# Designs tried in a protein design chat: VHH binders against q9c0y8. Part 17

Target 1, 316 residues: q9c0y8
Amino acid sequence: MSASHPGILHEYTERLVAFELVGKSNVTLTSNVTRSLLLFVGGLGDGLLTVPYVQELVNPLDEIGWSIVQVQTQSSYIGWGTGSLKRDDEDLHKAVDYFLHIGGADFSTRKIVLMGHSTGSQNVLYYLTQSILPNYLIAGIAQAPVSDREAAYQFNGKEKTKELVDWVKAEYLDKGLGNDVLPRSKVENFFGEVPTSANRCIDLTDVRGNDDFFSSDLSADDFAKTFGNLKEISGSTAHSQLILLMSERDEFVSPSTDKAQLLNRFRESIRPTTSNSSLSGIIPGATHNVGPKSSPEALKWLINQLITALRSFIDQ

## First folded at step 5 (VHH)

Design u1 (framework vhh_7ubx_2)
Fold by ESMFold2-Fast, scan of step 5:
Structure u1 (fold): chain B 316 residues (1-316), chain A 121 residues (1-121)
Amino acid sequence: as target 1 above (316 residues)
Amino acid sequence: QVQLVESGGGLVQPGGSLRLSCAASGFTFSDYEMTWVRQAPGKGPEWIATISSGGSTMRDDSTKGRFTISRDNAKNTLYLQMTSLKPEDTALYYCARYEVTWSGGRTYDYRGPGTQVTVSS
């Protein structure tokens, strides 16, 4: 069904917006400089309100003094096909900077957590480990961190995916055509109607591509390169926390993958070790997006886990 | 094994009506968005209409006043009601299962062999 949601639409930079959902208290980031923020970024194809649980977070967060804001990046909806994690990171830093200063706030008065869903999990990890820009996030939360490469193996076949990678390298990357959009007829089974560049295809589907953080076939050395350098919060000796929340019934993860073992491998690679949040775990009965087909307890578990995490950041 | 089988096509005079059916098997029909597409001789495929699992519809503006998509989940059947048929509606009509790729893009992962509609005096 269609619905209306009370909130504030922020223009955080030229042409890009972020939507702040307003809870029952009517307290906003503009009206209270000490109001804490959960900044939410979706996955491939996502935009405002496309991830079902986001609106369910509004009032529980409001009750503990947190607002939730959904950020649109250049990669929102179909834009991701010609994007990159680097471009997404630049957009996310602009949003963080905007919310640190709106209404006269500063980094000493406003706590910010970045939460990503699906490929938003790669955005979180990139922000916290690879970005060269100052870090004002006290934590990152990755919900449904999934290997896009292994999803392609599952849905398109491993051999077909490798054939695509080889073809894109030979016909585009080797010829300096990485920014060219691939012919739809060659890639529609992977990317549908979305215009997808050669670079973006390789980032998502190649072994150790720029997005390949979560594949189960990666080595401990591979994970150390992606999880092994969480940034200090600017102006502090404290490091950002990383919380990883996998969905138990994630339809984009092969049934042959031991999710608990994979989660433990990610967590073992986190450095400094103090950034490895004890609140990481598997959401019981959850589908990829914790949607209507999840078990009834899944959404409540997610909400309670997030509230527990956010309370710990206020009470500390 | 997913199967889609169209029926109800045939020869009809201009101004006439036809109801196409698509019988689905091998999957939970009620969980999927379904679509009708047509292809005229020597032309590419043309999208007609899509219906969600919940029954909401999207229709091409050129035909939406004459064509109505519907579904019966109890019978695992998709329908296209066509009225005021014109010679330019002559085409192979096929149903397709609408799918979202792992990357969030939209595509058709299965389609039937089609049913021929010929509008001629």
Scores: ipSAE 0.371, ipTM 0.735, lowest interface PAE 1.7, mean pLDDT 91

Design u2 (framework vhh_7ubx_2)
Fold by ESMFold2-Fast, scan of step 5:
Structure u2 (fold): chain B 316 residues (1-316), chain A 120 residues (1-120)
Amino acid sequence: as target 1 above (316 residues)
Amino acid sequence: QVQLVESGGGLVQPGGSLRLSCAASGFTFSDYEMTWVRQAPGKGPEWIATISSGGSTMRDDSTKGRFTISRDNAKNTLYLQMTSLKPEDTALYYCARYVTWSGGRTYDYRGPGTQVTVSS
């Protein structure tokens, strides 16, 4: 639907923007150097304003002294098909660096939390664990962390997905063609009309591919390699907290998957243990994007959980 | 079902020659522009030559004296004749169906490629 949104469009780096929605207080990140920030990154196909609940967070966050900013990365909209978590991480670090310094702020005055939706959850976990760049986030929030590989199994069949993986490896990766865009006819059922590179296809669909953080068939050792190494906050001895919020009615998760058990397996792998937030949980009645087909209580639960988390970082 | 299948690659000594073929099926071959591209290990794809439906050719300046693109519409086959091969010609060679639209151009189908290795 068409609508106008008051806010500030920030150019955080060449050709990339971040949109700060302004709440009822009219306080902005530029006007107050101590203003805290929830930096939001979407999933595959998302860009600015495409995740419906983000707009609903503006005023609740504003009331507790937080701004919400949605980041456009090179992977926004259809760009993800030729991207990687590493490229996304570079963009997100540029955004964090920008917001740490605008208006005279620095890492000692401004608190930043990164929240990801869907594959944005992989972005959050990559930033906090695998990234080689300094960590300035006090916490990461993963909403609807989902296995893209198991989603491909669900919608296309496991055997067909493995056949695609084997073909891409033989015809592209083994020949040094990882950056080449795959023929539309081979991947249209998996990725629609989005131009998708061989590397990106493998990252999303192969067992232990670079995006494969959340699959239910992964071992405790696999989870230890991703969840077991949360970074210290740069310039501090404290570690970032990780909050995992799964959607109860997530259409991208097989009905055969025990979500509570899977969430517990993720949480048990988090190290240091102080990074394992007690605010992790399952959003009751929520669809993948906590959209209009969710139960009426789902959005209110999510808002309350986020407000509780963000208050805990500023109110002691 | 559109398919492109390359053949004719192999190991050849510097100064040698190879003729690559691309067998097309599942579409009216004579209606489309066709192209040859190559990709060397660790490098992005490099365009070599395009041939129109009517047989007009456009070739990269670095190879146009040594490589010749041609087609046989009766056989649904695209060719690349390569002469005076150099070690730097070592690459995976693939054919592609070329399409144009308002404001741009791309290939919508590519073959799996045929490996050309130029070594002594």
Scores: ipSAE 0.000, ipTM 0.078, lowest interface PAE 22.3, mean pLDDT 88

Design u3 (framework vhh_7ubx_2)
Fold by ESMFold2-Fast, scan of step 5:
Structure u3 (fold): chain B 316 residues (1-316), chain A 122 residues (1-122)
Amino acid sequence: as target 1 above (316 residues)
Amino acid sequence: QVQLVESGGGLVQPGGSLRLSCAASGFTFSDYEMTWVRQAPGKGPEWIATISSGGSTMRDDSTKGRFTISRDNAKNTLYLQMTSLKPEDTALYYCARYEVTWSGGRTEYDYRGPGTQVTVSS
C-alpha cells in the first residue's frame, strides 16, 4: 500500500537523511520546545517506514514528549551488502551530532536513545562499545537481536554456509579482494539480488565475524568482548543502559535455541552491571519485525515497554 | 487465517516426475513472493526456488535444469514441476510465503505449509 506521512525530512550529512514523524501535538525537533528523541535504525533491507511498528510508536512517544526519527544510512535498502558496522557507526555519529546542533543550537542536555531492529541491534551494540559515548546518549535498545550466521545455518544449511565462508576466504579475502562484489549466482540463496562484498559476506556468516554478536554457540568470553565492553558517557561516571527485546516467534531463530537462556547469557555478560536494564525481555507472540503475523498482544507489549523505558530516562 | 497446504508428493522411481501444488488461502496471494524448500531426514532445510509476485523466478543451480516453479494467481496456487528425479531428491517439500519487503536484509518466511513427502526409490 501507498500513503502520505506528515513529518520533517532532515539532511544530517551529504546525501543522507533522517525522517521525523509528527505526532498529534505537532511538536517537532525544530520547535521552540526542547524534546528528547528515539533515533531508529532498521535492519538489512530496511529504510524509511519499512518496519511497520515504527509508525505505531509516533503518538505514544509524542504523548510523553519524545520524538521518533528514522535514520537512513549508506546501508539502507540494498546498500548494506557493500557496507560494514564501522561505516554504519560513522553515519550514526553524524546523525547524532546533527540532532545535537540542529539550527545551530546546542542541545547537549537533549536525551537520545538509539534503537535498532534486527541488524540494527548490531549497530546499537557496536555504537555503545567503540569509544567514549556522547553525553546525550543515555540508552541503546536492541529489538530482535538475532544471529545472521545461525539464520544462514537454518535456511541454507550449516555445511553449505561453511563452504561459502571457506570459498570466499580462499578466492577473495586471501587475495586482498575483500571489497569486491561476489558473483550473484554464488550468494543469491543467502542474500538474494543484493550486491554483497566478500567482506560483508564474511562479517555476517563466519564464526566470530565482525557482525557475529548474538550466536548461541558463542562463549562467555566472546560475549564479554561486546556486552562486557560498554563505554562510559563523556564527562560522566554514568553509562548508557542496554535494553534487549527478543521476539518470541522470531522466524530467524532456530526452534532448537532456548531464547530465554540466550537472553540471560547476553544480560549476564553486560558490564558495567548498572547498564543491564531490567526492561529487557521476550516480546510475547512477536514475529521478527513485530508484524501483522504476530499475536495481537505483541505490538501493545512492545509499545508499553518502550514507553516505560523512555519515561524512566527522562526522570534521571 | 493464512493457510498453505502442499500436495502431490508420493513414491516415485528414479528418473520419474512429480508435480507439487501449494494451495494458499487467507491472504492476497498475488502480492507475495512464494518459495519451495525441502528438508531431507537428518539435514537442514534446502532452498529450491522462489517466484516473485510478477512471475520472475530464482532457482538453485543444482536443480534448476530439472525443477520448474510456477504460479497461478487466479487459483491462488503455487507449483513445482520436478523431472528426472534422483534418490537424493527424497525429502519433505514445503511451500512458504515471503514478506513483500525485506526485513533483516533477507526475505522472511512468515508462513510455511506442513509439507508433502517425496520419496525417490525403486
Scores: ipSAE 0.000, ipTM 0.187, lowest interface PAE 11.8, mean pLDDT 86

Design u4 (framework vhh_7ubx_2)
Fold by ESMFold2-Fast, scan of step 5:
Structure u4 (fold): chain B 316 residues (1-316), chain A 119 residues (1-119)
Amino acid sequence: as target 1 above (316 residues)
Amino acid sequence: QVQLVESGGGLVQPGGSLRLSCAASGFTFSDYEMTWVRQAPGKGPEWIATISSGGSTMRDDSTKGRFTISRDNAKNTLYLQMTSLKPEDTALYYCARVTWSGGRTYDYRGPGTQVTVSS
């Protein structure tokens, strides 16, 4: 779609940008040190303005004193195929550090929430549980957390996916060639034209691969290793909150999956329990990206849920 | 108009007990699942328990041994019985009406009742 959006493009680190959409108040993160931030990261193939509901969040968030910023990482567009959650986490920490301090702000004046869409949900959970840098985020929001492995099973077949995993392990990982790009002819049914490394293929498609957080066949012990390890906020006794928002009509989740039951299993694994938000739920009638084929109520529900969450993180 | 009003909060000593009530009006209470959630200063809302229209309960693991959710459909009232209270239980407690579309998600909540656990 052809449209213009007022905002500020920030270079938060060399060659990587983040777009701060400016609402009707014209208040920016640079001009107001108490202005709070929702930092948004997309999924595989996403970049700036590719997730349609983000634009719809600008004015509702502006009304309550929050800005939304879309972050571009090295994994944006087609870069994800040679990336990792660890590399994404490094980029996201650089963005958090930049926005936390811009205009003279700091963690005592500015609230930061990280929101992810699709594989951005893995980025959020990784940041909150497996990040190696200090955590300054007060909350993470995961929208459309889905299993990439089970999506591969759904679209390519379980046996073909397992054959790919076995082949990549034997021909690449066992030989120390994890950083090598796989021949397109071997992986195009899984990853299309995107150059994909052996390591990245395994991270996404193997049982208990580095991205495998949301699969329905994982055990309570598996979920305890991820959801069970939310980080303490630096300089605070508080722990990060996690909000999980699944899409009711998610085309990347098998129709045989009971989404409410799976969501309950994720939430029951969250530790400390104070990090388990009651605002987690299923977005009624929503497609994966809460797009045009969603029920008319889906977008309004998402906006209202986010406003409720963000209001709760501000004093009073 | 949907209204939910909590009561029964206050100051309690560690190890004490408290019973919270939630008076519901403006809808058919018996048709809805109901939930208790709490929020401490500087933290997001924490889910405590949900009760179905028929009385079946789902409870958070950390509090399920100390907190019991119940309802009286004839009185349009939701209850939370809290025992062995700890300082970390200090929070604003509110009741909410569960939506059909989201399990533990809700569309309306009360203003809350403050529980402070201190000597």
Scores: ipSAE 0.000, ipTM 0.092, lowest interface PAE 22.9, mean pLDDT 87

Design u5 (framework vhh_7ubx_2)
Fold by ESMFold2-Fast, scan of step 5:
Structure u5 (fold): chain B 316 residues (1-316), chain A 121 residues (1-121)
Amino acid sequence: as target 1 above (316 residues)
Amino acid sequence: QVQLVESGGGLVQPGGSLRLSCAASGFTFSDYEMTWVRQAPGKGPEWIATISSGGSTMRDDSTKGRFTISRDNAKNTLYLQMTSLKPEDTALYYCAREITWSGGRTEFDYRGPGTQVTVSS
């Protein structure tokens, strides 16, 4: 459906943009240096305006003094197939740096939360745990964190997925060809028409690949490596909070997976324990992207949960 | 130019029945999954049912026993048969065309303006 959205398009670095949706107040991040920011990154295939609930957040957030900004990275749309979480992290840090300084703002006057959808959840967790760059986020929110590897098992078959992994390792990685794009005929059932490098294929589909944070077959030790080391906020002794919001009817999660139990395992692995937000939970009746096939209550629950979280991050 | 036009709504008493129709044009109707969605005043949209190009159906559990989705590919028309209507079924009903992305992610790329169903005594 075609639509027009009022806002500001920010060039946060060379060739990359971030779109700030403007709410009823007409207040922007440039016009008010104390205005807080929810920076939103989508999943595979996403870019600006592709996740519908983001538009629904603009006015509820505006009412509490927050702007929502959608970030375009090099991985947006079809770019993810030749990307990495490390490259995404570099782009996200450039966006954070830009918004910390725009309009005369600084870290003491502006609070930034990063929210990810789908593989954007991996981006959030990478930023807060694995990134070598300084952390200026007060919190990360992961919406619909799912295992891409287990989704591949579900849709393509576990043995077919393992055959692909073994073939890519033998024919590409072992030969130093990790950056080469795989023949479409070998991967179209997994990644469609998207040009996909050998490295990116392995990151998404291999056991303990670089994207493999959320698989139900991972051990407590595996989760400790991803959830067990949340970063301090730079210039502070406080640690960023992590909020995990799983979708109850997520079509990318096997029906045999106990989502409540899996969410509990993620949360139990969070260190320091003060970073384990009590606002984590399961969005009732929600599909993966809280889309049209969700229950009517799903979107309202998500909005109320986010408002509650964001209010809790503002002093007093 | 894709067009979806719903009809068949109206005022009915509780316990009554209605059949909604959606006339599709501007695309090859038989190639697409089609969906019925409703939206009550002041509430978000609620998915009712989907039908595949081959006729396989998925229905929301709360309406599954009362509502039936069907299609006629020769007439480019989608139907929703509603029985045992309740006041809480009062809503704007619209049809939507589905697109499926890699991995099964589904979105509605076009929807009709809707047809109003009011269930009242």
Scores: ipSAE 0.000, ipTM 0.359, lowest interface PAE 11.6, mean pLDDT 90

Design u6 (framework vhh_7ubx_2)
Fold by ESMFold2-Fast, scan of step 5:
Structure u6 (fold): chain B 316 residues (1-316), chain A 121 residues (1-121)
Amino acid sequence: as target 1 above (316 residues)
Amino acid sequence: QVQLVESGGGLVQPGGSLRLSCAASGFTFSDYEMTWVRQAPGKGPEWIATISSGGSTMRDDSTKGRFTISRDNAKNTLYLQMTSLKPEDTALYYCATYEITWSGGRTYTYRGPGTQVTVSS
């Protein structure tokens, strides 16, 4: 349905915006009131207002003194097909830097939590593992972390996905054409209308591609390279916490995958161990995006879990 | 089970017009986004136009001035009105359900046998 939403559109860099939804208090990050924020990044195909539960978080977060901000990156909507986790990370760092320096913030009490949905989960994990983190980025939350490669196996077939990977390597990567857009006729069953580069195709669909963090066939050593490499917060001996929230009825995860076991494998790999949040779990009855087809309890569970997490972070 | 049956194709001279129909059954037609796709001899499939459940349309720039997609939800039927036909429009025309891929992009699936359009003298 079409709707209007009150808020503030922030220009965090030239060409890119972040949208802060306004709750019942009418307090925003530009007000004379100190507020912490949850910076939300969507998955493939997402942009502003495309993830249904985000609007439902506004008032619960507002009640505890937090704003929710949705970030638009170069990868938003159809831009992801020619992008990378590295380019997304650069955009997210600019957004974080912007929000650390605006409004009536008292930096001793303002905190930032980065939350991702779907491939936004890869963005969060990548952000937390690449370099020393900005001051006051105290946690990352990954909602519906799923394997894009295994989704391709499920919907396109494992052998067809491997054939695509082999073809892209032979015809593009081996020839130095990694930035070239693949012919739509060859990849539309995987990527639809989205212009997709050879590099991006491989990142998403190859075994141990740059996005391949959550696949169930990865080894403990593979998980140690990602989950085992969380970076320090600048100026502190502390590390950001990582919270992993898998959806119980996630349609992009094979029914043959034991989600509880997979989540436990991710969590066991987290280093330092102090970053392994006890608030990680499975959202009961939730579809991938915790949407209308979820059980009635799913959204309330997510909201309560997030409020519990955000309240605990202010005391740190 | 979803069934789509295309009709209305045939032999037509350059500059002529044809109206293609697609009869849908086995699903709630009015809830689904529908599309027309064509496949010319020796070529891969080419998207022509898509129409939403509410009637909003998206069209390929090369044909949108000559081709109009429409629907009749009461009859569970999708239409493609083609005018000023050219030899390069010769193809097998399919109606299809438009789907979102696991990656969020849009693609199409074929459910019918297609209807042949041949444009020649």
Scores: ipSAE 0.379, ipTM 0.750, lowest interface PAE 1.5, mean pLDDT 89

Design u7 (framework vhh_7ubx_2)
Fold by ESMFold2-Fast, scan of step 5:
Structure u7 (fold): chain B 316 residues (1-316), chain A 123 residues (1-123)
Amino acid sequence: as target 1 above (316 residues)
Amino acid sequence: QVQLVESGGGLVQPGGSLRLSCAASGFTFSDYEMTWVRQAPGKGPEWIATISSGGSTMRDDSTKGRFTISRDNAKNTLYLQMTSLKPEDTALYYCARGYEITWSGGRTYFDYRGPGTQVTVSS
């Protein structure tokens, strides 16, 4: 379907853009330096306007003084196949730096929250825990955090996935060819038409690969490495909050997985404990992307939960 | 248990026509997007067409003038009408439940698929 959307397209760095959707107030991040920002990053294959609920957030956020901005990174659309969480993190920090300064804003006047969808959830955790760059986010929100490795097990088979991992290690990583694109004929059943590097394949599909934050077979020690050190906000003694929102009917999570138990295991690993938001939970009746096939209550629940969270960061 | 069973394939001469059927069971057929995909040996699946629960269709540009996807929700059946068949259309044709799934960012057209029906276009 074709449509037009009112907004501002920002060039936050060379070759990369971010799209600010404008609500009924017509207030923008450039026109109001105290306006707060929900910066949104999608999952694999996503780019601008590809996650349907984002458009539904515009006016509810506008009413409480927040703009929503969708960020394009080098990994957007098909670019992820030759990317990494580290490269994504560099792009996201450039976007945060840009939005902290436009219109004469600074980090004391503008509050920024990063929200990720799907593998965007790994981007949120990487930013808040592993990134070496200064943290200016007051919070991160992970929507539909799922294991890409376990999704590969579900859709391609566990043994076939392990055979792929072993082959890529032997033929590429062990030979120092991690940046080489894998032959399409060998990996098309996993990655289709997307050019995929050996490193990216392993990051997504190997046990304890660089993207492997959410798998149900990981230990408490594994979760401590990915959740266990949320950063202080630069120039403050406060730590960023982390909010985890799992979808109850997520198609990319095995039906044998107890989602409530898995969410509790993630939350138990969050350090410091003050970063473990009480607003984490399961979105009732939601599909992976909280799309039209979700229960009627799912989108309303998500909107209300986000409004509650965002208000708490500025009304406190 | 979700089941999809294709039928209607066979040997046909160039320029001929075939109508493929897919019988669905184990789910509420009318609630789901349905897709036709074809696959030649040694190649990945190639998307042909998708039909929404409401009947809207999307078709691959290379076949859209010759292939038509349709559905009968009362019979839980998906159809692919193929005309002006060419040797290049020789493939295993299977139906799939669902939308284009991008769990890995790649093209994935289904969460469940049938075993397929073979179409061979030869003199």
Scores: ipSAE 0.012, ipTM 0.220, lowest interface PAE 8.8, mean pLDDT 88

Design u8 (framework vhh_7ubx_2)
Fold by ESMFold2-Fast, scan of step 5:
Structure u8 (fold): chain B 316 residues (1-316), chain A 121 residues (1-121)
Amino acid sequence: as target 1 above (316 residues)
Amino acid sequence: QVQLVESGGGLVQPGGSLRLSCAASGFTFSDYEMTWVRQAPGKGPEWIATISSGGSTMRDDSTKGRFTISRDNAKNTLYLQMTSLKPEDTALYYCAKTEVTWSGGRTFDYRGPGTQVTVSS
């Protein structure tokens, strides 16, 4: 499918852009009236317009006074293979800073919610755990938080994945070659055509690698270091909210995984306890990206859940 | 069993055009991304273009203005329309069933005999 989309392309920093889709109101973040925004980060391989449901969010969000913005980072498309969560976090901070200072932005009225899809979920969780959050950045939403390591186990085999990890450590990391791109012939079945550094391979596929937040074999102590470490909001006694939305038919989660139980383990690890934890759930009938092979109810459920969450953040 | 059969190649003069076809069988064609790759004499395989099940395309910058990938899901057939052909386009052209890895990368399973394109005066 080819199409034209009305919107504003924002240059938020050197060489990086964010695309704001415009809804029926035709009101944008550059308008003289303050709007709140949902800043959307895709997963591995994603860029602008690559996650189909994002376009479906535009008008529902517009109706409640929110804009949706899709952010490109250095990791967009194939760039993730030589990236890191830390580099992504730096790009996201630049985007947040940009959107605070454009148009009619007012820190007392403009709110920012970060939403991630797939590995974008790791980006969101990482962002919320690094430092005290400004009073305008109030929540994160993680859609299809999945374990990349366990996906590798499922699709490549657990033993083969562990053999890859051991080989990369011995031949690259132990030799100080963490930034070197791995030979495609050795890793094509894991990463396809994407140039992938030794460090990035380990971050995604090793036990307790830097991206390993969602694996079902992680301990309560592991979850306490991430979900339990959401930072406080500056000038407030409140901590940021994190809403977790798993896909019921997620093809990257093993059929042997009890998603409801795993989701409950994530939720129970979120500290301090928040009333908005009740907004987390499983999207009925949804594939990983809530795509065309999902049940008919999946997209509607996602839209309604997001609208409910965003309304709850501004309505007291 | 997956079977891919390329056709439509031949000898063509510089500036000419060719339309390549790939007949697919043994899998649900409409469920898969499909790719064209080529291999020139003495060189490794080179990616040309990928098309999603829904028709969205990704194309190599060096050929994207001259080559168009398309598909007909009803006929289980993949196409490559080539225009303004150059001597450097001389290669064996393969179609590939494309799998997206859990990481979003693509693997190209090309098993057919390929179709030879020769661009020469």
Scores: ipSAE 0.336, ipTM 0.683, lowest interface PAE 1.9, mean pLDDT 89

